# Designs tried in a protein design chat: VH-VL binders against Autophagy-related protein 27 (ATG27). Part 24

Target 1, 150 residues: Autophagy-related protein 27 (ATG27), of Vanderwaltozyma polyspora (a7tfh9r21to170)
Amino acid sequence: LKCANNRVLRKYHIDKHSAKKSVARDTPPSKTTEKWYVNPCEEHPADDIYDGCDKSDDICGIVMVDLPVFNKDPFVIKRIEATDMASFTATEESNALVLRYTGISWGQNMVAANIRYFCDKNSNEDEITSSIWANNDISIIIKGPSGCKK
Below, E stands for the ipSAE of ESMFold2; O stands for the ipSAE of OpenDDE; V2 stands for 0.75 times the mean of E and O plus 0.25 times the DockQ between their complexes.

## First folded at step 15 (VH-VL; framework fv_navenibart)

Design z6 (from x2 with light chain S53Y Y92N; at its last look DockQ between E and O 0.60; V2 from the best seeds 0.00; counts 0 for: pae E 6.4 > 2)
Fold by ESMFold2, look of step 15:
Structure z6 (fold): chain C 150 residues (1-150), chain A 121 residues (1-121), chain B 107 residues (1-107)
Amino acid sequence: as target 1 above (150 residues)
Amino acid sequence: QVQLVQSGAEVKKPGSSVKVSCKASGYTFTDYWMNWVRQAPGQGLEWIGIIYPGDSDTRYNAKFQGRVTITVDKSTTTAYMELSSLRSEDTAVYFCARLEFEGWYEAFDIWGQGTTVTVSS
Amino acid sequence: DIQMTQSPSSLSASVGDRVTITCKASQSIRSYVAWYQQKPGKAPKFLIYAASYLQSGVPDRFSGSGSGTDFTLTISSLQPEDFATYFCQQYNSYPYTFGQGTKLEIK
């Protein structure tokens, strides 16, 4: 009852959606792919999520590098998972629903995630429109129904 | 002083109804979910349902489907649970319990004193 | 519905003993388990949330552990005031369900 009983989240359609996105960059001599899955309420998992992610993850991030000049298969350089036991806060900012996860341990580092939801009443699905690293923090922007009040 | 005070004991005949009250004080009534839980003699606890007083959003245990109604009166900060078509197996102590939720914290942190309902012919 | 199977049903112990009570869920509930203490004629008292986090004011001789389906409540050095009935409860999904209880009696 993580979202159903939360004083902030219960007011939003966030309990009915998940989101995923793959972002590719040319980083010669390599190619870098970041794959993201966001499902804070654990109730409507996306089909066909990325290998290495669990449908019950709140946040899953996979960073892969491909070195085609060396004719080698892609390999994972970073895996980030936020489960229901990571530190978690839901707040409202002026025009966004904000989820903050902290205390996510990965190797020697601690990763934080800031998920901002903006309402789009004309969409049936959430879209990750931005995924930006700043130091050890990932900022993810989602536009769609989840940011809209019930 | 956060407190839940319930109505007094009831003796009922099979087939009748009972309405138990739970008066809340010492906190903002509309900010917290209110639950109802019962305990038959010598038995464990059984969840009946939950209401959010701010908008009356209400959920029931399917076991009580069609027989239970949970309501609130915001002006008196009082929650009510009404159970109809009573049977002898409904004999129990009925508790109201406040649910506190903050981040990962979720607790029935404040309980009423209990209301004994006895169903006998 | 998620069934919570609690064991033992009753337990006799002496002051100073270490006591362990177990609770098993019929399906994964991650760590969404609470523990309660109830003395005769009184309402339950909340002890532990999220399987292992101690409620404020609960003595640190109480601890909880587990995830998935298997959970334990431990009292490290039993005190006279700890003789009561203990219940686990899942809050992973509706309906909320409780274990049948473990009555902890003085030996």
Scores: ipSAE 0.087, ipTM 0.675, lowest interface PAE 6.4, mean pLDDT 84
Fold by OpenDDE, look of step 15:
Structure z6 (fold): chain C 150 residues (1-150), chain A 121 residues (1-121), chain B 107 residues (1-107)
Amino acid sequence: as target 1 above (150 residues)
Amino acid sequence: QVQLVQSGAEVKKPGSSVKVSCKASGYTFTDYWMNWVRQAPGQGLEWIGIIYPGDSDTRYNAKFQGRVTITVDKSTTTAYMELSSLRSEDTAVYFCARLEFEGWYEAFDIWGQGTTVTVSS
Amino acid sequence: DIQMTQSPSSLSASVGDRVTITCKASQSIRSYVAWYQQKPGKAPKFLIYAASYLQSGVPDRFSGSGSGTDFTLTISSLQPEDFATYFCQQYNSYPYTFGQGTKLEIK
């Protein structure tokens, strides 16, 4: 996104930050790793992104599964990408900046994503605090400077 | 009704300056970027610059070598384009155009009627 | 700067004809392309954004396609009011740039 061109986004520090998270979980007989990269604004070029993500992605989600019992390398079972082909809206709620994407690719399916930014003036980095799937919609919560108004 | 109304035709001498105005109405002036574009006789379109009236953030086409100044008056919802050190090559119709932005989609959705600027000795 | 090479510069066609205009970018511009229609003595009129989406009110005989560097505007069946000059534009990066235009004339 060209955040400076958006009358809502330009009011926030979202053009200066990105969010990244990797979480591993034991899911016997497997281990699951969930990776998220969120960088909506092209004014902040993507760097150090996860393998399998594109620098042009506003949102990239990867779920990897490791099956140690089979002695094989981990494999990707889910990939979520929001590109310029998706629809986008930005809205201001009472205490959050909300980005909504529709038409996000999830394999052969299209899903929606809601990213909610909460302001944390005491942090210099955005933190993904939650990522939840519900009815083919992904909800991501980010806390950090991006959610703060300029 | 959303519309842009520009000032009248100008005839200028080489080396002089011209200032064209663009009066916006029918929408929130400070929420939309305003572009200036020109078109020489029988030629294509050339982007001059853009300004965000809300905070006067402005970007120019480097081709004009600092000869152009784009400003706004929020109280009158009017955008201005001033071009100095005029030369014959600056003879053109000058347009103001609003930038519509939704998501990552952009377009010049509303245009002024154009202002003819003629530079001749 | 990104150059937009539009072709053809002009073409003649008849009412009912299918017409295709192409625009090639000097580098990848993703889908950040808009198309405009301009009639003599008038300002350009916005037709298509994001390479393939019609502006509200534009007849569906107009269509756009392409991504990366190659883009097309197609009129499936020309109507009398469609004879005009058409321009592509990129908004991938500053400075915004336009194709040189395609003048569509009646045969």
Scores: ipSAE 0.584, ipTM 0.860, lowest interface PAE 1.2, mean pLDDT 92
ESMFold2 (binder alone), look of step 15: mean pLDDT 91; pTM 0.926

## First folded at step 16 (VH-VL; framework fv_navenibart)

Design b1 (from z2 with heavy chain E106L; at its last look DockQ between E and O 0.74; V2 from the best seeds 0.00; counts 0 for: pae O 7.4 > 2)
Fold by OpenDDE, look of step 16:
Structure b1 (fold): chain C 150 residues (1-150), chain A 121 residues (1-121), chain B 107 residues (1-107)
Amino acid sequence: as target 1 above (150 residues)
Amino acid sequence: QVQLVQSGAEVKKPGSSVKVSCKASGYTFTDYWMNWVRQAPGQGLEWIGIIYPGDSDTRYNAKFQGRVTITVDKSTTTAYMELSSLRSEDTAVYFCARLEFEGWYLAFDIWGQGTTVTVSS
Amino acid sequence: DIQMTQSPSSLSASVGDRVTITCKASQSIRSYVAWYQQKPGKAPKFLIYAASSLQSGVPDRFSGSGSGTDFTLTISSLQPEDFATYFCQQYKSYPYTFGQGTKLEIK
């Protein structure tokens, strides 16, 4: 998305940052890793993205499973990508910048993504503080400079 | 109704300047980018530049950089395009056009009626 | 700059015909394409996006397809009011650029 052209996004520093997070948890007999990459603005080139993600993705979510007991390499069991084919809206809601993606394909399912940005003027980097599934929608919370107005 | 109304035809000498106006009405002027596009006789469309009236953020086609100035008057909801050092090849119909967003997609959804600028000695 | 090469430059067709206009970008522009219709003495009129699934107020006989570098505008059944010049446009990056146009004339 051309954030500079968006009436809402242009007010924020979102065109200068991306967010990235990787969380691993034990899921016996396996280990599950959930990765998220969020870079809505084309103005900010994708950098150091996860394998399996496209540099053109605004949102890329990957769930990997590692099966050490079987001596197998980790494999991807879920991938979520938001591209220019998805519907998009940006709104200002209750002290947060909210990006909504709808029509995201996930296998045979269609899901939506809500990215809520909160301003943190004391940070130079965006941090994904939460990624929660509710029904078929993913809610991502990011705290950092992107949520701050220019 | 949303509409853009442009100023009248201009006849200019080479080396002079022209300033075309575009009066916007029927929508919030400061919320939409305004483009300028020209079309030489029998030719295609050429994008000149874009301005966001809300803060006057402006982008130009490098081809015209240094020779074109795009401005707005928020009080009259009017956009302006001034082109200096006019040449014969600047003869064209000049359009203002509003940029609209629909999700990921952009379009020039509202156009002015066009302003004919003729440059001749 | 991204060049948009439009073809054909002109096309003669009859009412009821299926018409196809092509636009090729000099580099990948994803789906950031818009199509316009222009009649003599008038300003261009927006028709459809590359992904024609979005409503635009334009008759269903107009459809767009393509991604990357190759794009197509299709008129499934030409109507009398459709004779005009059509332009593609990319808005992937500045400067925005247009195709040369396709003049659709009555056969």
Scores: ipSAE 0.016, ipTM 0.632, lowest interface PAE 7.4, mean pLDDT 89
Fold by ESMFold2, look of step 16:
Structure b1 (fold): chain C 150 residues (1-150), chain A 121 residues (1-121), chain B 107 residues (1-107)
Amino acid sequence: as target 1 above (150 residues)
Amino acid sequence: QVQLVQSGAEVKKPGSSVKVSCKASGYTFTDYWMNWVRQAPGQGLEWIGIIYPGDSDTRYNAKFQGRVTITVDKSTTTAYMELSSLRSEDTAVYFCARLEFEGWYLAFDIWGQGTTVTVSS
Amino acid sequence: DIQMTQSPSSLSASVGDRVTITCKASQSIRSYVAWYQQKPGKAPKFLIYAASSLQSGVPDRFSGSGSGTDFTLTISSLQPEDFATYFCQQYKSYPYTFGQGTKLEIK
């Protein structure tokens, strides 16, 4: 996104940060690793992103499964990428900046993603504090400087 | 109806300045970037600079920086471009153009009618 | 600065012809390309944004394609009102730059 040109996004520090999260879950007999990368603004060039994500992604979500009892390498079971192929809007809630992506292709389905940024002046970096991928809906909450007005 | 109406043609001497106006109507002036673009006779288009009327954030093509000043008057919804130290190669039609930005996509969707500036000794 | 190089510089064609105009960027600009039509003595008219998205009110015979560095504008069946000069424009980064133009003339 060209965030400096967007009349909502230009009010925020969102053009200076990206956010990453990796979480592992026990899903016997396997172990599942979920990775998220969020970098909406092209003014902040992608750097050191997860393998399997593209530098042009605004959002990249990867789910991998590890089956150690079968002595096999982990493999990707879900991948989703929000790029300029999706529809996008930015809105302001009373205490949050909200980014909504729709029309993200995932197989034969269309997925929507809502990214909510809350201001946290105590941090110099964005943190993904919640990431939920349920069927065709993605909800991500980010706390940090990006949700703060300039 | 969205409209950009520019000031009339100018004939100027080398070394002087010109200030072209662009009156906007039919939309919220402070919500859209305003650009200036010129076209010399028989030639293509050249971007001069851009201003966001909401906060006067202004960017210039480096070719013109130091000679060009882009301003707005929010009360009259009018943008201005002043070019100083005029030379004969500044002879061109000068356009204002609104920048529409939606999501990832951006274009000059509304153009003024153009202002001919002739620099002649 | 990102240079936009159009080809051809001029093109002669007949009504009903399919015409293709190409534009090459000096570096990758993803899909940040717009196309404009300009008739003599007039301001440019916006046709296509995002390399391939058609502006409302533009006839369906106009189409665009490409990403990265190579882009095309196609008119599938040329009409008399389509004789004009066509420009591509990148908006990936400042300064915004235009191709040199392609003058489409009647045969």
Scores: ipSAE 0.057, ipTM 0.669, lowest interface PAE 6.9, mean pLDDT 87
ESMFold2 (binder alone), look of step 16: mean pLDDT 91; pTM 0.927

Design b2 (from z2 with heavy chain E106Y; at its last look DockQ between E and O 0.67; V2 from the best seeds 0.00; counts 0 for: pae E 8.5 > 2)
Fold by OpenDDE, look of step 16:
Structure b2 (fold): chain C 150 residues (1-150), chain A 121 residues (1-121), chain B 107 residues (1-107)
Amino acid sequence: as target 1 above (150 residues)
Amino acid sequence: QVQLVQSGAEVKKPGSSVKVSCKASGYTFTDYWMNWVRQAPGQGLEWIGIIYPGDSDTRYNAKFQGRVTITVDKSTTTAYMELSSLRSEDTAVYFCARLEFEGWYYAFDIWGQGTTVTVSS
Amino acid sequence: DIQMTQSPSSLSASVGDRVTITCKASQSIRSYVAWYQQKPGKAPKFLIYAASSLQSGVPDRFSGSGSGTDFTLTISSLQPEDFATYFCQQYKSYPYTFGQGTKLEIK
């Protein structure tokens, strides 16, 4: 996405940052790792992305399962990718910058993603503070400089 | 309705400068990027530059080597393109065009009628 | 700069014909392409995005396809009003660039 050209996004520092998160949790008898990479703006080249994601992805979500009982390598059970093929809108809602992606393919399903950016002027890095599924949509909350207006 | 109306034809000598205007109406002038494009006789389209009237952020085609200046007057919702050190090769129809967005996709959706600039000795 | 190579430069066809115009980018531009129609003495008119489903009040006989470097504009059944010059454009990066155009003439 050319963020500098977007009437809303150009007002924010979102063109200078990306965010990623990796969380592992016990899911007996397995372990589940959830990874998210968010880089909406092409002005900020993607770097240090997770395996299985493309640099062209605005959003990449990966869920991996490690089942030690089988003595096998972890395997991916879910992959979500939002690219320029998805519909996109950017809006200002209350005190948040909201990016909405629709028409994201997830297997045979279509899902949507809502990314809400909150400004943190005291940080120089974006942090994904939440990633929650609701009504077949993924909601991601990011706190950091990207949510701050220029 | 949304429209762009440009200034009239210009005849200039080599080495002089020309300033073309583009009056916008029917939409919020400060919310849309404004482009300048030219077309030499019988030739294709060449992008000159772009400006965001809201904050005057401007980008130029490096080909023009600083000879071009794009500005706006928000009070009159008018964009300007000034080209200096004119050459015969600058003879063309010059267009202003608004950039519109639809999701991921962009296009020059509204065009001015064009301004013919002729550079001759 | 990203070069857009458009072909053919000219094409003669009859009403009712299927017409295909191609545009090749010098590097990958994803789907950041727009097509324009221009008639003599007039400004270009936005026609269609690279994605065939995204049109701006244009008849559905016009369709766009392609991604990466190769793009195609198709007119499924040529109408009299369709004779004009067509241009592709990339907006992946500055400077924006256009194809050299395809003049579609009546046979």
Scores: ipSAE 0.023, ipTM 0.673, lowest interface PAE 5.5, mean pLDDT 89
Fold by ESMFold2, look of step 16:
Structure b2 (fold): chain C 150 residues (1-150), chain A 121 residues (1-121), chain B 107 residues (1-107)
Amino acid sequence: as target 1 above (150 residues)
Amino acid sequence: QVQLVQSGAEVKKPGSSVKVSCKASGYTFTDYWMNWVRQAPGQGLEWIGIIYPGDSDTRYNAKFQGRVTITVDKSTTTAYMELSSLRSEDTAVYFCARLEFEGWYYAFDIWGQGTTVTVSS
Amino acid sequence: DIQMTQSPSSLSASVGDRVTITCKASQSIRSYVAWYQQKPGKAPKFLIYAASSLQSGVPDRFSGSGSGTDFTLTISSLQPEDFATYFCQQYKSYPYTFGQGTKLEIK
């Protein structure tokens, strides 16, 4: 995204930060790992991303399943990339900057990503504090400087 | 309806200045970028610069920096482009164009009718 | 500055022909390319954004493709109303720059 050109995003420090997080879920007999990387603005060069993510991605999500009981190596079951051409909106809620990406294809399904940025003036880094799936949509909460107005 | 109406044709002498106006109507003026683009006779298009009327954030093509000033008047919903130290090479049709730019979407969707500026001795 | 180079500069074709116009950027612009049609004495008309996304109301005989540095506008079956000058534009970074144009004349 060219965030400086967006009517909403240009008001925020979002063009200076990225965020990533790895989450493990216990889903017996398997283990599921979700890796998330969020860097919506082209003005901020991609840095320190997970293997399998592309530096041009606004959002990269990698979902892996590990079946250790069956001595089977981890494999990717879902890879979500929002880059060029995805539908996008930015809106302001009362206490959050909200980014919505739609039109992300995964198999036969269309998925969306909803990213909420909350301002944390005491932090110099963005942190992913939540990642929740609902109805094939991913909702991600980020706290940090990006949610703060310039 | 959405419309951009530009000022009339101008004939100028080298070394002088021209100020072209672009009156916007039918939309929220402060929510869209306004561009200036010119087209010399028989030539392609050349981008001059852009302004966001909401905060007056302004960017120029370096070719014109030092000679061009782009401004807006929010109360009259009018954009202006002033080009100084005119040369004969500045003879062109000057267009204003509204830009909608959100994420990957990009459109110069509304254009003014053009203002012919002729620079001759 | 990112230079946009179009080819050909002009061409003649018949109604019903398939026409291809190319545009090359001097450095990668991902998919930040728009295409325009301009008829004599008129302001440009917007056709395509993001290299391949068709503007509402544009006939589906128009298509765009490409990513990176090489981009193509295709008209699959020329109609009489398609004679015009076509040009590409990059909007990856300032200054926005245009190709020099391709004049399409109907034989």
Scores: ipSAE 0.017, ipTM 0.632, lowest interface PAE 8.5, mean pLDDT 85
ESMFold2 (binder alone), look of step 16: mean pLDDT 91; pTM 0.927

Design b3 (from z2 with heavy chain A107Y I110Y; at its last look DockQ between E and O 0.81; V2 from the best seeds 0.00; counts 0 for: pae O 7.1 > 2)
Fold by OpenDDE, look of step 16:
Structure b3 (fold): chain C 150 residues (1-150), chain A 121 residues (1-121), chain B 107 residues (1-107)
Amino acid sequence: as target 1 above (150 residues)
Amino acid sequence: QVQLVQSGAEVKKPGSSVKVSCKASGYTFTDYWMNWVRQAPGQGLEWIGIIYPGDSDTRYNAKFQGRVTITVDKSTTTAYMELSSLRSEDTAVYFCARLEFEGWYEYFDYWGQGTTVTVSS
Amino acid sequence: DIQMTQSPSSLSASVGDRVTITCKASQSIRSYVAWYQQKPGKAPKFLIYAASSLQSGVPDRFSGSGSGTDFTLTISSLQPEDFATYFCQQYKSYPYTFGQGTKLEIK
């Protein structure tokens, strides 16, 4: 998305940053890794994305499972990608910038993604502080400069 | 009722300049990008530039860079397009057009009625 | 710059006919295409997105398709008021560019 052309997004520093998160947890006998890459604005080029993601993705979520007992490479069990084919809205709330993606395909399911940006004027980088699944929809919270108004 | 009303026809000599106005009403002027597009007789459409009245952020077609200036007057909710060093090839109908967006998609939803600019010696 | 090439430049058709207009981009523009209708002496009027989204008030006989470089505007059944010139436009990047137009005339 050309954020500079969006009435809402234009007001924020979201066109200058991206956010990444990788969280691993033990899921015996396996290890599960959840990765997220968020870069809504094409003004900020994707430069360091995860394998399996496309540089054109506004949102890319990957869940990988590692089964060490099999001595095999980790495999992807879940992938979510929001592209320009998904519906998009940006809204301003009292203390957050909210991006909503709908119509995201995930297998036979259609899912939505809500990204909530909170301003952190003391940070130079966006941080994904939360990623929560609910009814196959994903809610992501990002804290950082992107949530701050220009 | 969004309306874009442009200034009247202009006849100019080569080397001179023309300034076309576009009076906007019926919406918040500072919240929407305003485009300028021209159309030579019997030809297609050519994008000239775009401005965001809220902060006067402006982008130009490089073809016109250095020769075109797009400005706004927020107090009168009017956009302007000034083209200098006019040539016969600049003869065209000039339109202002508001940019709207819906998610990923963009379009010019409201247009001025057009201003005919004729450049002739 | 991204060039938009329309075809045909003109065509004649009758009321009730199915009409197809094509627009080809010089490079991939994903789905960032808009179609406009222009009648003589008037400004262009937005019709649809490439993904077949319609402007409010635009009849559903108009539809758009395509992604990447090849795009199509289809009028399923021409009505008298549909005779006009049609333009495609890309907004993938600046400068915005238009096709040269397709004049749809009555046969």
Scores: ipSAE 0.018, ipTM 0.646, lowest interface PAE 7.1, mean pLDDT 89
Fold by ESMFold2, look of step 16:
Structure b3 (fold): chain C 150 residues (1-150), chain A 121 residues (1-121), chain B 107 residues (1-107)
Amino acid sequence: as target 1 above (150 residues)
Amino acid sequence: QVQLVQSGAEVKKPGSSVKVSCKASGYTFTDYWMNWVRQAPGQGLEWIGIIYPGDSDTRYNAKFQGRVTITVDKSTTTAYMELSSLRSEDTAVYFCARLEFEGWYEYFDYWGQGTTVTVSS
Amino acid sequence: DIQMTQSPSSLSASVGDRVTITCKASQSIRSYVAWYQQKPGKAPKFLIYAASSLQSGVPDRFSGSGSGTDFTLTISSLQPEDFATYFCQQYKSYPYTFGQGTKLEIK
């Protein structure tokens, strides 16, 4: 996204940050790792991204399964990438900056993503505090400087 | 109704400057980028630069850097383009155009009627 | 700068004809192209964004296609009001650049 060109996004510090989250869960007989990367603005160059994500991704989500009991290496079971192939809108809700992506391709399906940014004036980094994938909807909550107005 | 109304035609001598105005109405002036584009007689379109009236963030085509100044007056909702050190090849119709977004994409959705600037001795 | 090259420079056609105008970018611009119509003495009129998306109020006889470097504008059945000059424009990066134009005139 050219965030400086968007009349909503340019009000916020969103062009200076990205957010990452990696969570591992025991899912016997396997272990599941979920990784998220959010970097909506072209003005903030991508760096230190997860393997399997592309530098042009606004959103990258990867779910991997590790089956050590079966002597198998980890493999990716879900991969989602929101890019300029998706539709995009930015809105302001009470106390949140909301980014909505629709028409994200996932295999033969189409998914939507909603990212809500909340201001945290006491933090110098964005933190993904919630990441939920239900049906074909992805909901991510980010707290940090990006949700704060300039 | 979005409307962009430009100032009248100008005849200028080489070495002088010209300032073209673009009066905007029908929308929130400070929420949209304003662009300037010119068209020499019988030729194509050439982008000059843009300004965001909300904070005066301005970007120029490097071809015109140093000769062009784009400004706004928020109180009159008017954008200005001033081109200095005029040469005969600056003879053109000058347009203002509003930038609109559709998701990822940008385009000039409304254009002024054009201002003819003629540079001759 | 990204150069936009249109073909042909001019084209003569009759009402009812199918017309195709092409535009080639000097490097990949994915789908970041728009098309404009301009009549003599008038400002350009916006037609198509994102290579293929028609602006509201544009007749559906207009269509656009392409991605990467090669783009086309097609008018499926020319009407008298369609005789004009057509421009492609890239907006992937500054400076925004236009094709040199294709003049579509009545035979």
Scores: ipSAE 0.338, ipTM 0.758, lowest interface PAE 3.7, mean pLDDT 88
ESMFold2 (binder alone), look of step 16: mean pLDDT 91; pTM 0.925

